# Ledger of designs, part 13: VHH binders against Protein STRICTOSIDINE SYNTHASE-LIKE 2 (SSL2)

Target 1, 353 residues: Protein STRICTOSIDINE SYNTHASE-LIKE 2 (SSL2), of Arabidopsis thaliana (Mouse-ear cress) (q9slg8)
Amino acid sequence: EGPKHGGESMLTVQIPDFRLIPTTGALGPESFVFDFFGDGPYTGLSDGRIVKWLANESRWIDFAVTTSAREGCEGPHEHQRTEHVCGRPLGLAFDKSTGDLYIADAYMGLLKVGPTGGVATQVLPRELNEALRFTNSLDINPRTGVVYFTDSSSVYQRRNYIGAMMSGDKTGRLMKYDNTKQVTTLLSNLAFVNGVALSQNGDYLLVVETAMCRILRYWLNETSVKSQSHDNYEIFAEGLPGFPDNIKRSPRGGFWVGLNTKHSKLTKFAMSNAWLGRAALGLPVDWMKVHSVWARYNGNGMAVRLSEDSGVILEVFEGKNENKWISISEVEEKDGTLWVGSVNTPFAGMYKI

## First folded at step 4 (VHH)

Design w04 (framework vhh_vobarilizumab_d1)
Fold by ESMFold2-Fast, scan of step 4:
Structure w04 (fold): chain B 353 residues (1-353), chain A 120 residues (1-120)
Amino acid sequence: as target 1 above (353 residues)
Amino acid sequence: EVQLVESGGGLVQPGGSLRLSCAASGFTFSDYAMAWYRQAPGKGRELVAGIYSGGSTSYADSVKGRFTISRDNAKNTLYLQMNSLRPEDTAVYYCAAEPGDYSWGSYDYWGQGTLVTVSS
């Protein structure tokens, strides 16, 4: 059983004064990555673009797109209506041997683009890619080039993710794609699997299981199996104060975890009454729209930094709703700066520590 | 002991060409992404061109189409071919090695630099 975070109320919650960096024309800088040269960050947006920050010019440039079929993708409209055609890039990681940017796209599966950008292409053969429904996060072993990635549901797509959360869906998978061009399922039956991060030495993966509010540790080294069953996994952290989203290694030790929604009386009530979600899905209600309205008034994003060895909370910060932080998806720490993103904000946050 | 030694800088007229070289030692050159940066007096370092361990290349918009980065893994040498030089290309040019592995507290290896002056 992994560590529980209830009762650690003595930690000081920081409320940083973030510099807000608008993502012109699109929402949702959900994941950040820097290239081999330390440039960036790169981030994916609601219209299918991947953009790169140019610090010396204080502006974003267009770096890549998920598809060449761009009609109706950009510009002022609800991108959620077109993201199944235009793409919705979520997770990002660079292959350090090629400079290729790998993209976990919610609708198009696993994509990649060369180091000069342009139109991304599918990594997996068509039949394997068609088996993916909601590809969310990835990380790449820099020594081997093995890509580890998550698919949050085989039933629900990103545009209906509230359905996955409310129904108690457990069709999420952790998979790998290796240099033999094979896809292997490492874990299945996961409840809205989300973020994945490789350990410093490549010995294990931390895997976020959002609907269970917990993080699993999957051991890659067969001699390092720490499980009470034949499976190569254990609970790393549980009882988190919100729904965990993305997970990223901190250069100061441990892992940053974005908490998409901080727990409220409503979310705790829903979690205590699992039947309620299934019953509610039977009503003729657009729950994505209801959640959007609720989050606008009640959502507060939060992030925690967990220790590497024990998953103990080392740092906590909260974004305020009055400053438009209705959720936090990811924290990327690079050279003394925190880059903070959310799947549903029209800006990224930047904070120098 | 890691060393990067740049050479090939000098004075050239606008529109001229120069070829810079960087001799690398003390690490497995073929495993590293390599880059050329430049720094004009009183300004920060700017990425000019990069080449990944697999051979893919990247260029700053200001030099795209004019500069070509290449590597010779057998000789542990990085090159930058600079054509159609402009006065604004005047800077000290630095060779840098980027690690191929994820590493806590790692630092990029840098050379001493070679001066390129484009005038008259």
Scores: ipSAE 0.110, ipTM 0.510, lowest interface PAE 5.8, mean pLDDT 83

Design w05 (framework vhh_vobarilizumab_d1)
Fold by ESMFold2-Fast, scan of step 4:
Parts: structure tokens; sequence; C-alpha cells
Structure w05 (fold): chain B 353 residues (1-353), chain A 120 residues (1-120)
């Protein structure tokens, strides 16, 4: 009768009625984290600030900044023009042992700030931090303090990420920074590596490979069956209905994955024919602006919750058109509430499940 | 030129088995998600089974436990092993290739189809 294989069941797509929480003065609350007191969420913004939500006061407070060189960073302008000097914080994670907030900054590399906030400092020695070009996501093992982080491209910076997607760039890396103060590359040759999440027991990492629309599982425990192979990774999920961005453990089991936008004929054609994208990048065209116009009319942010062991889709939802969710970067679940973020929105979303 | 060529269709009695093959050429087969769709007379095309580039599989509820999809990347060939066939499995079966997925029904490449008839 043949071997039994796992299968995917199509689920009803939910369209939650999100409460929108404006970020006032900046875009892109794309990642959320709560501190060990349960306070927050904290999120990074387009102007280099990390802000904290005070639920009892229904307002954001400024918690940290990526750099002390703040002239020209804040205010009503296109922050993409200044993010290379002001910073652009993307991934966030707290170190349980110190209370320090670690920050994956798209231009400044791996940063940290103490539990009371302020000006962040570089974690790595200057030369190692300068070798990072597009630091995107991180997670911290609460038992060991090891920081796992991604660098999406060694060629393209965030302000030109469409160039990485169009060119078929495969210079992405998964790295760790440990208690010996050393950086080790765990995986390389990744096509726009993005989100990373540690498993509940610390046995493996899930690593988002955005340009391939898949999630890899990298085994950390050498006693596991998978970590006994020379290849310490496997495909955890593939064929996702959109471009996966950030990945976060769900307290109800499994992992939430933000899907930046759904696939289209145009994006599939472009991604399967990288030579066309490389040729197009030679033209005097601002492809970031072309993409932003296209995304306005065709962008549809969604998210899925994947099962812990097999990456089967358990839940799926889409953002509503009236909320202008052209993309979704992350879903953070806390105490029965979903916090939803996007690199492209001037607001965060909140939904009680 | 991209080609997907199905074979293995035919007449079989209820409870019987058939193995369909799809020979692919003109693209990097190992990079593509592959699927089997079917279309009965007067009905739309429906997904039967899919297999991603990394080997993960999905099946329609109507065929779970009876059909098995597999691929041989060295031979650029997709297979569908069909067991415990029923009259309602009668359809033209299409091989399809897509760079990312097979759930949308909008595949990059399609074969010409192979007829499967389940009757006494």
Amino acid sequence: as target 1 above (353 residues)
Amino acid sequence: EVQLVESGGGLVQPGGSLRLSCAASGFTFSDYAMAWYRQAPGKGRELVAGIYSGGSTSYADSVKGRFTISRDNAKNTLYLQMNSLRPEDTAVYYCAADYYDFWSGYSDYWGQGTLVTVSS
C-alpha cells in the first residue's frame, strides 16, 4: 500500500480585525519582544529607535537608540535615506542572564543595550562587526547565552534588498556568537536568510530562507539523530504561500511565520530567472521604488502557524485591505494576544485570539 | 524547450493499481515543486498530490492512503502510484511544475495529460 507520508491540509483563511497602534513618526515595527517581567512589546523603528509599549498608559516610550549620532535621524522624512547612518533595528532578543536587549541592526551589525535602555553598543570587535552587511534576525539560548543571528547578504544592504532578491544573491549566513566571544558561521550560501528561532528545548534552530520560500532546521544537539550526519540541517517547511520573513515560537506550540507578501506570477518568474533580474539591475531604474509601487497594488501580508515537529500549517490569516497590510513581517503571541508587525507600516497590529 | 510528458494511464478495474510517470526536460527539475492534477469531464482541475523540491508531500483528502507521489531527480521523473482505484478517480491526470508551490492551481509548466479510466 506504500509508505505513509505527511500531508498538508488546506485551512480556512482567517481575516482578523486588528487593533492598529500607530508608531508615531516612524515606520516598520517589524519585530516584537517582551522582557522577562512580561512588559512590552519592544520594537525597532525606521529612524533607529527601539520603543516600548506601555499597555497601562496605551503609549510608546523611547527605550533605546542604535547610535548616539542622532542628527537628522528623526522626523518626517524618508528614513531609508538616513538609515545607513542612523541605524535600522530589525531583530530583537533579551538575554535572560543579564537582561540586556540584543539588536540585529541592518547597518550596524550586532548591538546590545542594558535593561534600562539608552545608547546601544556594538557586541562584536569592530572588524568583525564591519564584515556584517545586512544583519537581520537573532535569538538567544536562555540556558547558554549563545546568540544566533543571520546576515541576509554580504553584497546588498537593506536599502537595496530588492537587488538581493532580483540578482539571485546567495551570500546569506547563519552565525553564532558564544561565551568565548567568537563568531562561528553555521550555514552559508543562503538565499536572503532572514528569521531565526531556537526550539523550546534548544535542540535546533529554524532558519528562514526568504528567496527560496522555505525554512531550514539546523540541529544543535550532537546526540540527536539528525546532528549525527555531516549535514546538520534539513528542510523543515517549503512551498509557503508567500515570502517568509520572521519566525517566532508560539506558546500554543509550533512557530508563527510572517509572510511578507503572497506569491504572484511576476515574483515567481523573476525569482526563477535570476539572469533577468541581474540584467534589469544594470538599467538606470530605482527598483526599490518600482517595487514599492507594485507592492501597493499587489501586496497582501499573511501569516501561518507551523507545527513543531513537521512544519504542517495549523493556522493561516491575512491582513485586511482597510488596514493596509501590504506585508507582514512577524507575529509575536503573548498571553492570548497576537502582535503583528511589518517593515512597511506606520503601525503595529494587535488581535486577541 | 520545456516539456512534461505523462505516461502510464489506461483502463483498470475498481480496486486495481496504476503507476503514472512524468518525464521532465528543459528546466532544472530538482529546483521545482511537482504535482499531479486531475480533471474529470465537465469539472475543473483539482490537485491530487504534490511534492516540493526538498521532498515534502501533500495529498488531497480523497486520495490519502491510496496514492503515493514520488520523484527521481537523477532521472528528472515524477511518479504517482495509485492503489485501490475507484470509479470516481476516472479523469485526465496532468503533471505540473512550479518553482515554489502547487496549491495555487497556477503552475509554471503543464503536461498534456494522460487518461485514467476506472471501470468494469
Scores: ipSAE 0.006, ipTM 0.456, lowest interface PAE 10.1, mean pLDDT 85

Design w06 (framework vhh_vobarilizumab_d1)
Fold by ESMFold2-Fast, scan of step 4:
Structure w06 (fold): chain B 353 residues (1-353), chain A 119 residues (1-119)
Amino acid sequence: as target 1 above (353 residues)
Amino acid sequence: EVQLVESGGGLVQPGGSLRLSCAASGFTFSDYAMAWYRQAPGKGRELVAGIYSGGSTSYADSVKGRFTISRDNAKNTLYLQMNSLRPEDTAVYYCAAGPYDFWSGYDYWGQGTLVTVSS
């Protein structure tokens, strides 16, 4: 090819024609993971199930559940009303050495299940697990088995997430759990912390701070070049066009970030003035319903792939196809296929690149 | 350098048994999940059996109850005990380890050992 002056700096927004894969009676395939053998993806659903895709049979099978107390969890009802009892699995990651699936559950904290599936169990001692209120995302170092995970708020649970966003809540935490059964808080005072991803070499974590519309880089290997002595983090990306959700490494380099509904001038003004949100919460208005109505008509999910070193946007796509995508929570890339999920859709998206 | 060396393949009659071995070197064997794959003529590679570092196992539906995967971490060796062999089990069997360096996405593979089930 000849010189490409100006072309490399301009991005074209893609609108892929996704194959939609229904999620068998529940919604919200928010995160996708493949096991060590390349099987899957596995995903968590609104009724507390974790399901596994069987490509050769083109169907989902039930793999695991968050709790054995399943009465009233499945079937035709508003799962948001029962998720605090049934579980709401959000983040998933395999320990590649043991085959254990770790689950970040919005209500039940950090769970795990063995490689044959079944009923998940709590990972943390009761007193530590009760300190978790809104566990959201995780990633695992495959060499050490250390689990890195986020808790979005210590005040608001998932059923009241709009309160966390509107109030200017900054009680989010990034934590690690090691093989000694010890939890260490790595970062605190985060505004709706969400996705977390370990770098390819295990040197740092990328941490999504949704309410600030930014991604932080937390350095695990302390060096004079890479981290500050008092705060081992820096801003990796900011000014993103939507609210960032989950973050996953791309095998083509960099990281995929799911973006919920676009950041508007109104939402930016509200985020800069937390007193407005707190004042609004004092009004006799169901803000969760207001938001859901607004998202139905104005929501449009998108995703970006960020460069490994600098967080520069390398690729962008929007889920405008058939007006079915209100939000995108995650993009998982595996063997030339993109798996796309949302906490609010009754389907997963599949696109071959 | 990392090496996986398979052995134990051969010609066997239907209903017979074979034990495959995979000698591993150049990495910390006990930290890796290990697997057996096979490739029949004209077909792609398929997972036969897998074993995690902790000893938990997984099997393809076609071999459940007939094959047993095991590991000996002290000897850096992976095994596949194959019983009640069928003509459709004829394939080159490959030993595999997880990613070379997990972050690289590169899997270790042996050269394979041929298993022929024929009368």
Scores: ipSAE 0.056, ipTM 0.505, lowest interface PAE 6.5, mean pLDDT 83

Design w07 (from v11 with L101S E102D R106E; framework vhh_vobarilizumab_d1)
Fold by ESMFold2-Fast, scan of step 4:
Structure w07 (fold): chain B 353 residues (1-353), chain A 121 residues (1-121)
Amino acid sequence: as target 1 above (353 residues)
Amino acid sequence: EVQLVESGGGLVQPGGSLRLSCAASGFTFSDYAMAWYRQAPGKGRELVAGIYSGGSTSYADSVKGRFTISRDNAKNTLYLQMNSLRPEDTAVYYCAAGPTSDEWFEYGDYWGQGTLVTVSS
């Protein structure tokens, strides 16, 4: 029985009939973004490509790549074995004034590509970029150009993320890159930090802490009445029905949160007791493979829309395992359409409200 | 405070040309993407052409090859050169400062009042 979100039990869980849109030869349209002209969405894939949806032609086109060194990156194979060379783009955000697409890449750090696409380049100086190990999500303040981004672990890379979850790793960071061309750490000691989103007015950041199943609010505005709340952050939401992943503003107000898999009391107990996971990691077992099998049969992707002020659940939907929604990473709402993605699926979902 | 003032609209015959101008003030013009939108009577507003701060351009399929968007950062002015005009191009043309797809702009904050273009014989 969760004590934090009592209102959740009053909501009807919806099961939308999503249109499935296959991705072109690769997995994991995890994040969606639209450009200054409202075109897209753009999404990043397991082979290091960023693709763009052409609605009038109902097809994807190749827009950008993380690196020019692409031998062996595309085509049928286990992309997880090559993603450290080819890139694995996760978070996306446009600087809508320049048209530059910023990319949070799980292996290559913070990248950028111009408005006509092509080969992305590293944003940060080499030493700072090499200090990033698992860059996950970002958002850009459109008025200042400041880039806020997360690095999920300084110990574990994406291909070993189960190790971060099971070990109780707390090396995650929330950082900013600003017009002085410096990186500032805003929050540290986070347990698998993931999604980040700016508020509509730029007053605060919502920061997803996946391993704690909670969302933090970090106040940016020093003149805000809430900027002095508690160590510059407070708990915005907790006791969510699944493991939170990406977070995006809704044009109808509030924030959509992808829930990677539906919560169980057993998984919550295991996550709360890191000694169990650390003991298990000492066994000669491939836990990434064990988790993959478990998720295939037991995973159910969900999403919730949280209110702007209090983090109260306003809407909830479940993707269902039988409909191949083992996980949901993100919900992007644009012009009455929900775009739903997962890091693990060979398709995007589309639902018209 | 941000101001956008469009000019250059008028009546032309099919096949004619017009050049629209948008004078911008109250913000660092060179840092912003700029766009031209249009709205015909009884229809929704649609993007015609856009130009990023670096000069890269985008056009609606219906105007590509006929319209050219350009900017003069020294004069804080946006232009739209319209050639081979068609009756379907009849609309009020609006200047907009980017990012126009951003929820952080209040409706009307970064939009001009519009300039009417009528293409008829």
Scores: ipSAE 0.220, ipTM 0.643, lowest interface PAE 4.2, mean pLDDT 84

Design w08 (from v11 with G98P P99T T100Y L101E E102D E103Y R106G Y107S G108Y; framework vhh_vobarilizumab_d1)
Fold by ESMFold2-Fast, scan of step 4:
Structure w08 (fold): chain B 353 residues (1-353), chain A 121 residues (1-121)
Amino acid sequence: as target 1 above (353 residues)
Amino acid sequence: EVQLVESGGGLVQPGGSLRLSCAASGFTFSDYAMAWYRQAPGKGRELVAGIYSGGSTSYADSVKGRFTISRDNAKNTLYLQMNSLRPEDTAVYYCAAPTYEDYWFGSYDYWGQGTLVTVSS
């Protein structure tokens, strides 16, 4: 049932008894971050809010919003219809020097808000932000303040992400924003690039390439002989049992990776044959709706912890559909607690190790 | 070697004030965010206030408006001004500094010995 490594060993799939923490009023606590003082977690929601957990009061408070244009954003409705106006915060990271929260927003690009919260502002000039179509994940070097971030597609926005997956889109980019106010593209031609995580000492990035079910390691030292390619990157992990989403360092070593949908023979065949997806997109079918219905009944969220050096799976757990976990986007581990999120659940999961 | 030494705790009546100090050594103080945590008897450790290297501050809701965190980089000293003290503020107060080893996780490797604050009539 679990993934197999080394040709004969198999890991036992854990099924944690998660405490479910409702995100009342909105869906999709997809990413979690703690501030520099260990407070939080903070998470972004389907209506454009960033909320903060108050452990002492066991409740969420509103911390920030992506935009001041909030009419029609909050409340019980299909937020996917309004997220292009209201924002959809995905990736979160704190600049540990300033306390600013940086936000990778699927529609508004790279945003930030101060440590007291409020209305976020665009980090990049308007023209550069308009070149970002699907900003997804980010991480910040705490010594330099350099922001590393991903843009999943230059063609498809989040509300049409199935189109990116089905078409075989390879317009994803890994980029860097530094104190010179310059955006540098580090990697391009990626198939739905998603999560990004900086190594503990800051010498490499792990970059999730969701549509290829693999994770790349990009070495930040350009003179390194560790790279397997002239673009200074190598395959860190591949053949994962589902579509990898977000990636986060584990304080116990290695990296947690959320896995959205488990692979089936059908999904593997479709992903190996992009013409099939492109042909299907020509049909008058709402593929986002089809996928949503399919995931509701067949989706099963998983997460794996990969070893730091070689990407070998060290742990695996499953958040069964029976328990409403139709996908898992991220696992954030903090002080012996796992915080588990999904883009499509109205709750976060909490599990003490 | 990172060292943190707290002082200024004591017995104070409800509504009173105290100022805590933390003398830091063994690192470039001005480059680090610093925090005050507290631990009440029989309770876990909780964040009270934090201050970033750039001077921005963060407070627990329970102390916001009553406590003020500040730093003096020339003296390598962190302060916590506590006003309108309440019995529930009774705790051992700890100064904390992150190290590079824990920098990515927001964890603190170096803690002071703590200073006891008792708010009682």
Scores: ipSAE 0.042, ipTM 0.532, lowest interface PAE 6.3, mean pLDDT 83

Design w09 (framework vhh_vobarilizumab_d1)
Fold by ESMFold2-Fast, scan of step 4:
Structure w09 (fold): chain B 353 residues (1-353), chain A 120 residues (1-120)
Amino acid sequence: as target 1 above (353 residues)
Amino acid sequence: EVQLVESGGGLVQPGGSLRLSCAASGFTFSDYAMAWYRQAPGKGRELVAGIYSGGSTSYADSVKGRFTISRDNAKNTLYLQMNSLRPEDTAVYYCAAGSPDYTWGSYDYWGQGTLVTVSS
């Protein structure tokens, strides 16, 4: 045995062998949450259901629905065609004081349901809820009960989200709903704003801007050193290797970011040439269907864990052929297990670290 | 110093009732979510019932309609009223406390447990 030479440690891209858990009759377990008692995960599906995983029985149970008007919602069909009636739950978060589940629904706005489930109800006053068009993600401050949430576009609904991306839409907003029962817009003019996550100490939000492939840090405390000299936000991460979707705190520190699909030469070219998308929208083509076909053959979901302070990549994994992940929307870490979801898959993934 | 002290366990006939109590001290009880867990011989620990700091409750499907969880913040005490007891309810019952800052089912404090035996 000789002296051990210290080498440079490079970040290794992992390709986990996920256990795939079918969602039976619906797709798109896009976001995962566990309740205050550690049970779940709960996830929202393409047909407007929120389901809960029972680990002891290895099955999903129906927990909640976005609306009581359920005719034609469930079963094997193109849920995108009915989601404007049935709802499409995306972001989920529990209020840790009440046990209420808050739901960011792409068509119904901000909803909540009690800890025993059932039919969800609208949180916001009618006028404010009608101003929401594409509610996507949320997080709740456990000490204050303030709900932070995103609306991806005021022009495009989820069923035409490719139109939002291709047109260069910048009508996305980050908002809060607080104990005064008022909605405050914190950031506007965002290009397909998506995931939002509160820091561990509650002093900032990380906000995903999908169409710009970046993450913004919005400081909630005006006395914060980094926010004192300018507007209360900065770029936290940029030049990510794919389109960022949801963002979640890791119990090991930092934040998991689902990357919907890894960048290719084609996607980089399209991002550099915004006129292409605008020109293409003038053609009589179903771009949602075109994108779906393209993603099936070229999609490669990945995820990164970013450091809390600097946004440096600490871990990375890809879905690739082994796991059949076309896209990854979210990574939720609990007790040494990664729960991985996608808006496009009829299954959730589970991986033990 | 934090303490959770359970009482009220014992032997009962099938169809009978028991009321468990958990006396809490050393923390601000009203800020905490509280739960009852049980562990039967040769089985893992399972959630029976929980009560949030705001008073909302949750129950395991096996006990819904038979058990009632409640809290008295003035007395710093958690209760579990168990009715229509069945032999399969035989277990050691544990009181647990989770702070509003906790994440993903990490309880700060656990009691020592109280044995409930349902047999003829």
Scores: ipSAE 0.153, ipTM 0.575, lowest interface PAE 4.8, mean pLDDT 84

Design w10 (framework vhh_vobarilizumab_d1)
Fold by ESMFold2-Fast, scan of step 4:
Structure w10 (fold): chain B 353 residues (1-353), chain A 120 residues (1-120)
Amino acid sequence: as target 1 above (353 residues)
Amino acid sequence: EVQLVESGGGLVQPGGSLRLSCAASGFTFSDYAMAWYRQAPGKGRELVAGIYSGGSTSYADSVKGRFTISRDNAKNTLYLQMNSLRPEDTAVYYCAAEPDYYFGSGYDYWGQGTLVTVSS
């Protein structure tokens, strides 16, 4: 794949004029997936719903919910207060063999729902699923049905993710669930592991390590390793201009990476001095509120498309429309259209390239 | 090269039945999800029914309970059994193979279509 000679030399930061598509009474369309027939996108929301876009009607329909216990979940309130009972679906992927939608839920672990939607069920036995504390992203090998997924922290839940970032938490894991109904941990000791994406040929996984601002490449076949490795992985990209979130394969080659917040002098200083964050957590301050206020005025969402083999930046855009895009979680490219999502916006973005 | 060839269309009276077939070649049929789409006169194309490689199915609300999609991987053939046909089912029916999103090129494979007319 890699960048072509002329294209890479003319990198320009773009600011697309996105069509904003409001979500139905909830925020945070963080991840998008299309079913195998090309319908959708489907996205998860702050109240535990998964909704599907009907392009011919220009509207969202309710497709699935994380749990049948829905009282108090929908409607006008702070969804962050109820997401631990209502669910907070983050990552989504379809199993090509069954048509089942798999869901990485921040509180309920690994879930799935059939191709007609409805109430999702837990994939893993209850005890194993409850051991997952902050399930974030997943991808499925369409040939094998193997589910690869991330759990960002075994200490911090999503409602306190700033604590994970500030404390220097390194309890994140990359895991797989296969047709033998076994969970295997592939990588551990990760600092806020987040997005995961299978390569075009299924040879490797790209794994986002948000707190380190880097992307790892984990080889699924050891004979395919082309550089030095620790536990069968290598650094694919580092020194990114913001905090990487979700990662998705581009049909034009390479991978789109949502960068949640563009770096500033303050964030770079904080990352270089982890003891400051640990000391600050000892103070009687609501750091989630402090961060949300700071992000509202200083946040700037960005996305990059990285080359297939070397992680060279091929394209860059900023989602800044008068501070509407304070963060970007994901870019999903489908049939010449970019679908852009954020965990904290009450809308999805749509841009035709 | 991928090729899809539909057959089985024709004129049928309301309440009648037809079975459509789609012969596939040029790809590993058993690895792909397959679908039937239709286009009525003056309308856009719409999904009628889909079947995943493992056999799970999906249907448009307008045909659910009346149409059955199935596949024969040994014969590389997709079927659509249409029962209780209505005048509203009159359309050209197309067989489609959807690419594997991770391993495919993003190209949609379509047949030439087969005409179904429901009229007395």
Scores: ipSAE 0.006, ipTM 0.398, lowest interface PAE 10.2, mean pLDDT 83

Design w11 (framework vhh_vobarilizumab_d1)
Fold by ESMFold2-Fast, scan of step 4:
Structure w11 (fold): chain B 353 residues (1-353), chain A 120 residues (1-120)
Amino acid sequence: as target 1 above (353 residues)
Amino acid sequence: EVQLVESGGGLVQPGGSLRLSCAASGFTFSDYAMAWYRQAPGKGRELVAGIYSGGSTSYADSVKGRFTISRDNAKNTLYLQMNSLRPEDTAVYYCAAVPEDWYFGSYDYWGQGTLVTVSS
């Protein structure tokens, strides 16, 4: 018998003692990926670098950069002021056939770099890349090379994402890119679409809709017996205890979901009264700064592991260090180790299961 | 079903060269990333070199510039050309097919290994 949490579950909340791995001079190891040989993890940082962990040396190495135009990008300053020039890499995935690392960059769209690293290049034709405003997450079908990716808003960029949340923006899209050099929109009108992950068999995508606090399942083939809907999508999970961010398959089955901010009385009230956010945006207030201060004192990062077929919560954990884990963006599980990241921390977390 | 058979190991003097081969069967070789791992006496296994299905390569820092991994998809064969061999390269070398994707699961397929001894 475990204790009930909020009267909604019998699950025991874990508080892992994470080993903290500082990032060098930059914030926000938001997403982790291992290459197909098991090396890594790789992660993107607030200054436009992609770094790689060398476990045998217990250190990060610089692997790639989003652009060659890097004056003013690195070093001790507020990276939010320069990320529109330097890049802000968010989602990462390797292409199995080439070893290329694909990067979802919040300002530069879809980028890729070869398996030896260096300066990344834009994947999409110029016109298509210019239509991306807030590219966030991606996953690649290792058999076909098809890239599935999200663009969180066509109106708001990352530096004003609170504006997207507060305005009730629903311009988010789930898209695919293949070797025909064309982008196909699979879902539109999403409220801050974020994480995306392929199922183990490649039959569906799980798509995080952060502003609605839910996860959608988009079926990739019409032979799926799990969906009776002609729309090819359904709600996979909802009523989560926080705002879902990134989503990753667990080798133990199911999916890890980072919950950026645990729900409070204030966030539940705001979600129930969407007009408040729209009214507040009319005021001459820097809401990004207000949110940053609020999150520092009230943020509590969580993660859940959801079952593969039904989205039932199998495991829950909270960040142990008060005010260090003000948010959790992602959990990547590899060989009995959890790698935990946040867009707001100057470190990654490691926990051995 | 899946079978990997390594060959080409042997005794070589420091500074010498060896070419290892791995014959693959029981799967569509061209669809798989392939790798060479090694295990020195009394040590754990380590990645030496990898090659993606598209031909891109990756190397451990200790062998970069000395070893070259290559593949022949028509012959279903993986190669490792080892130059400027050192005593610390002494190990059993293993061929592996790397299916670490959602299609086949997360299990690596391994061969039986071929012994490389670098000694005078």
Scores: ipSAE 0.042, ipTM 0.552, lowest interface PAE 6.7, mean pLDDT 83

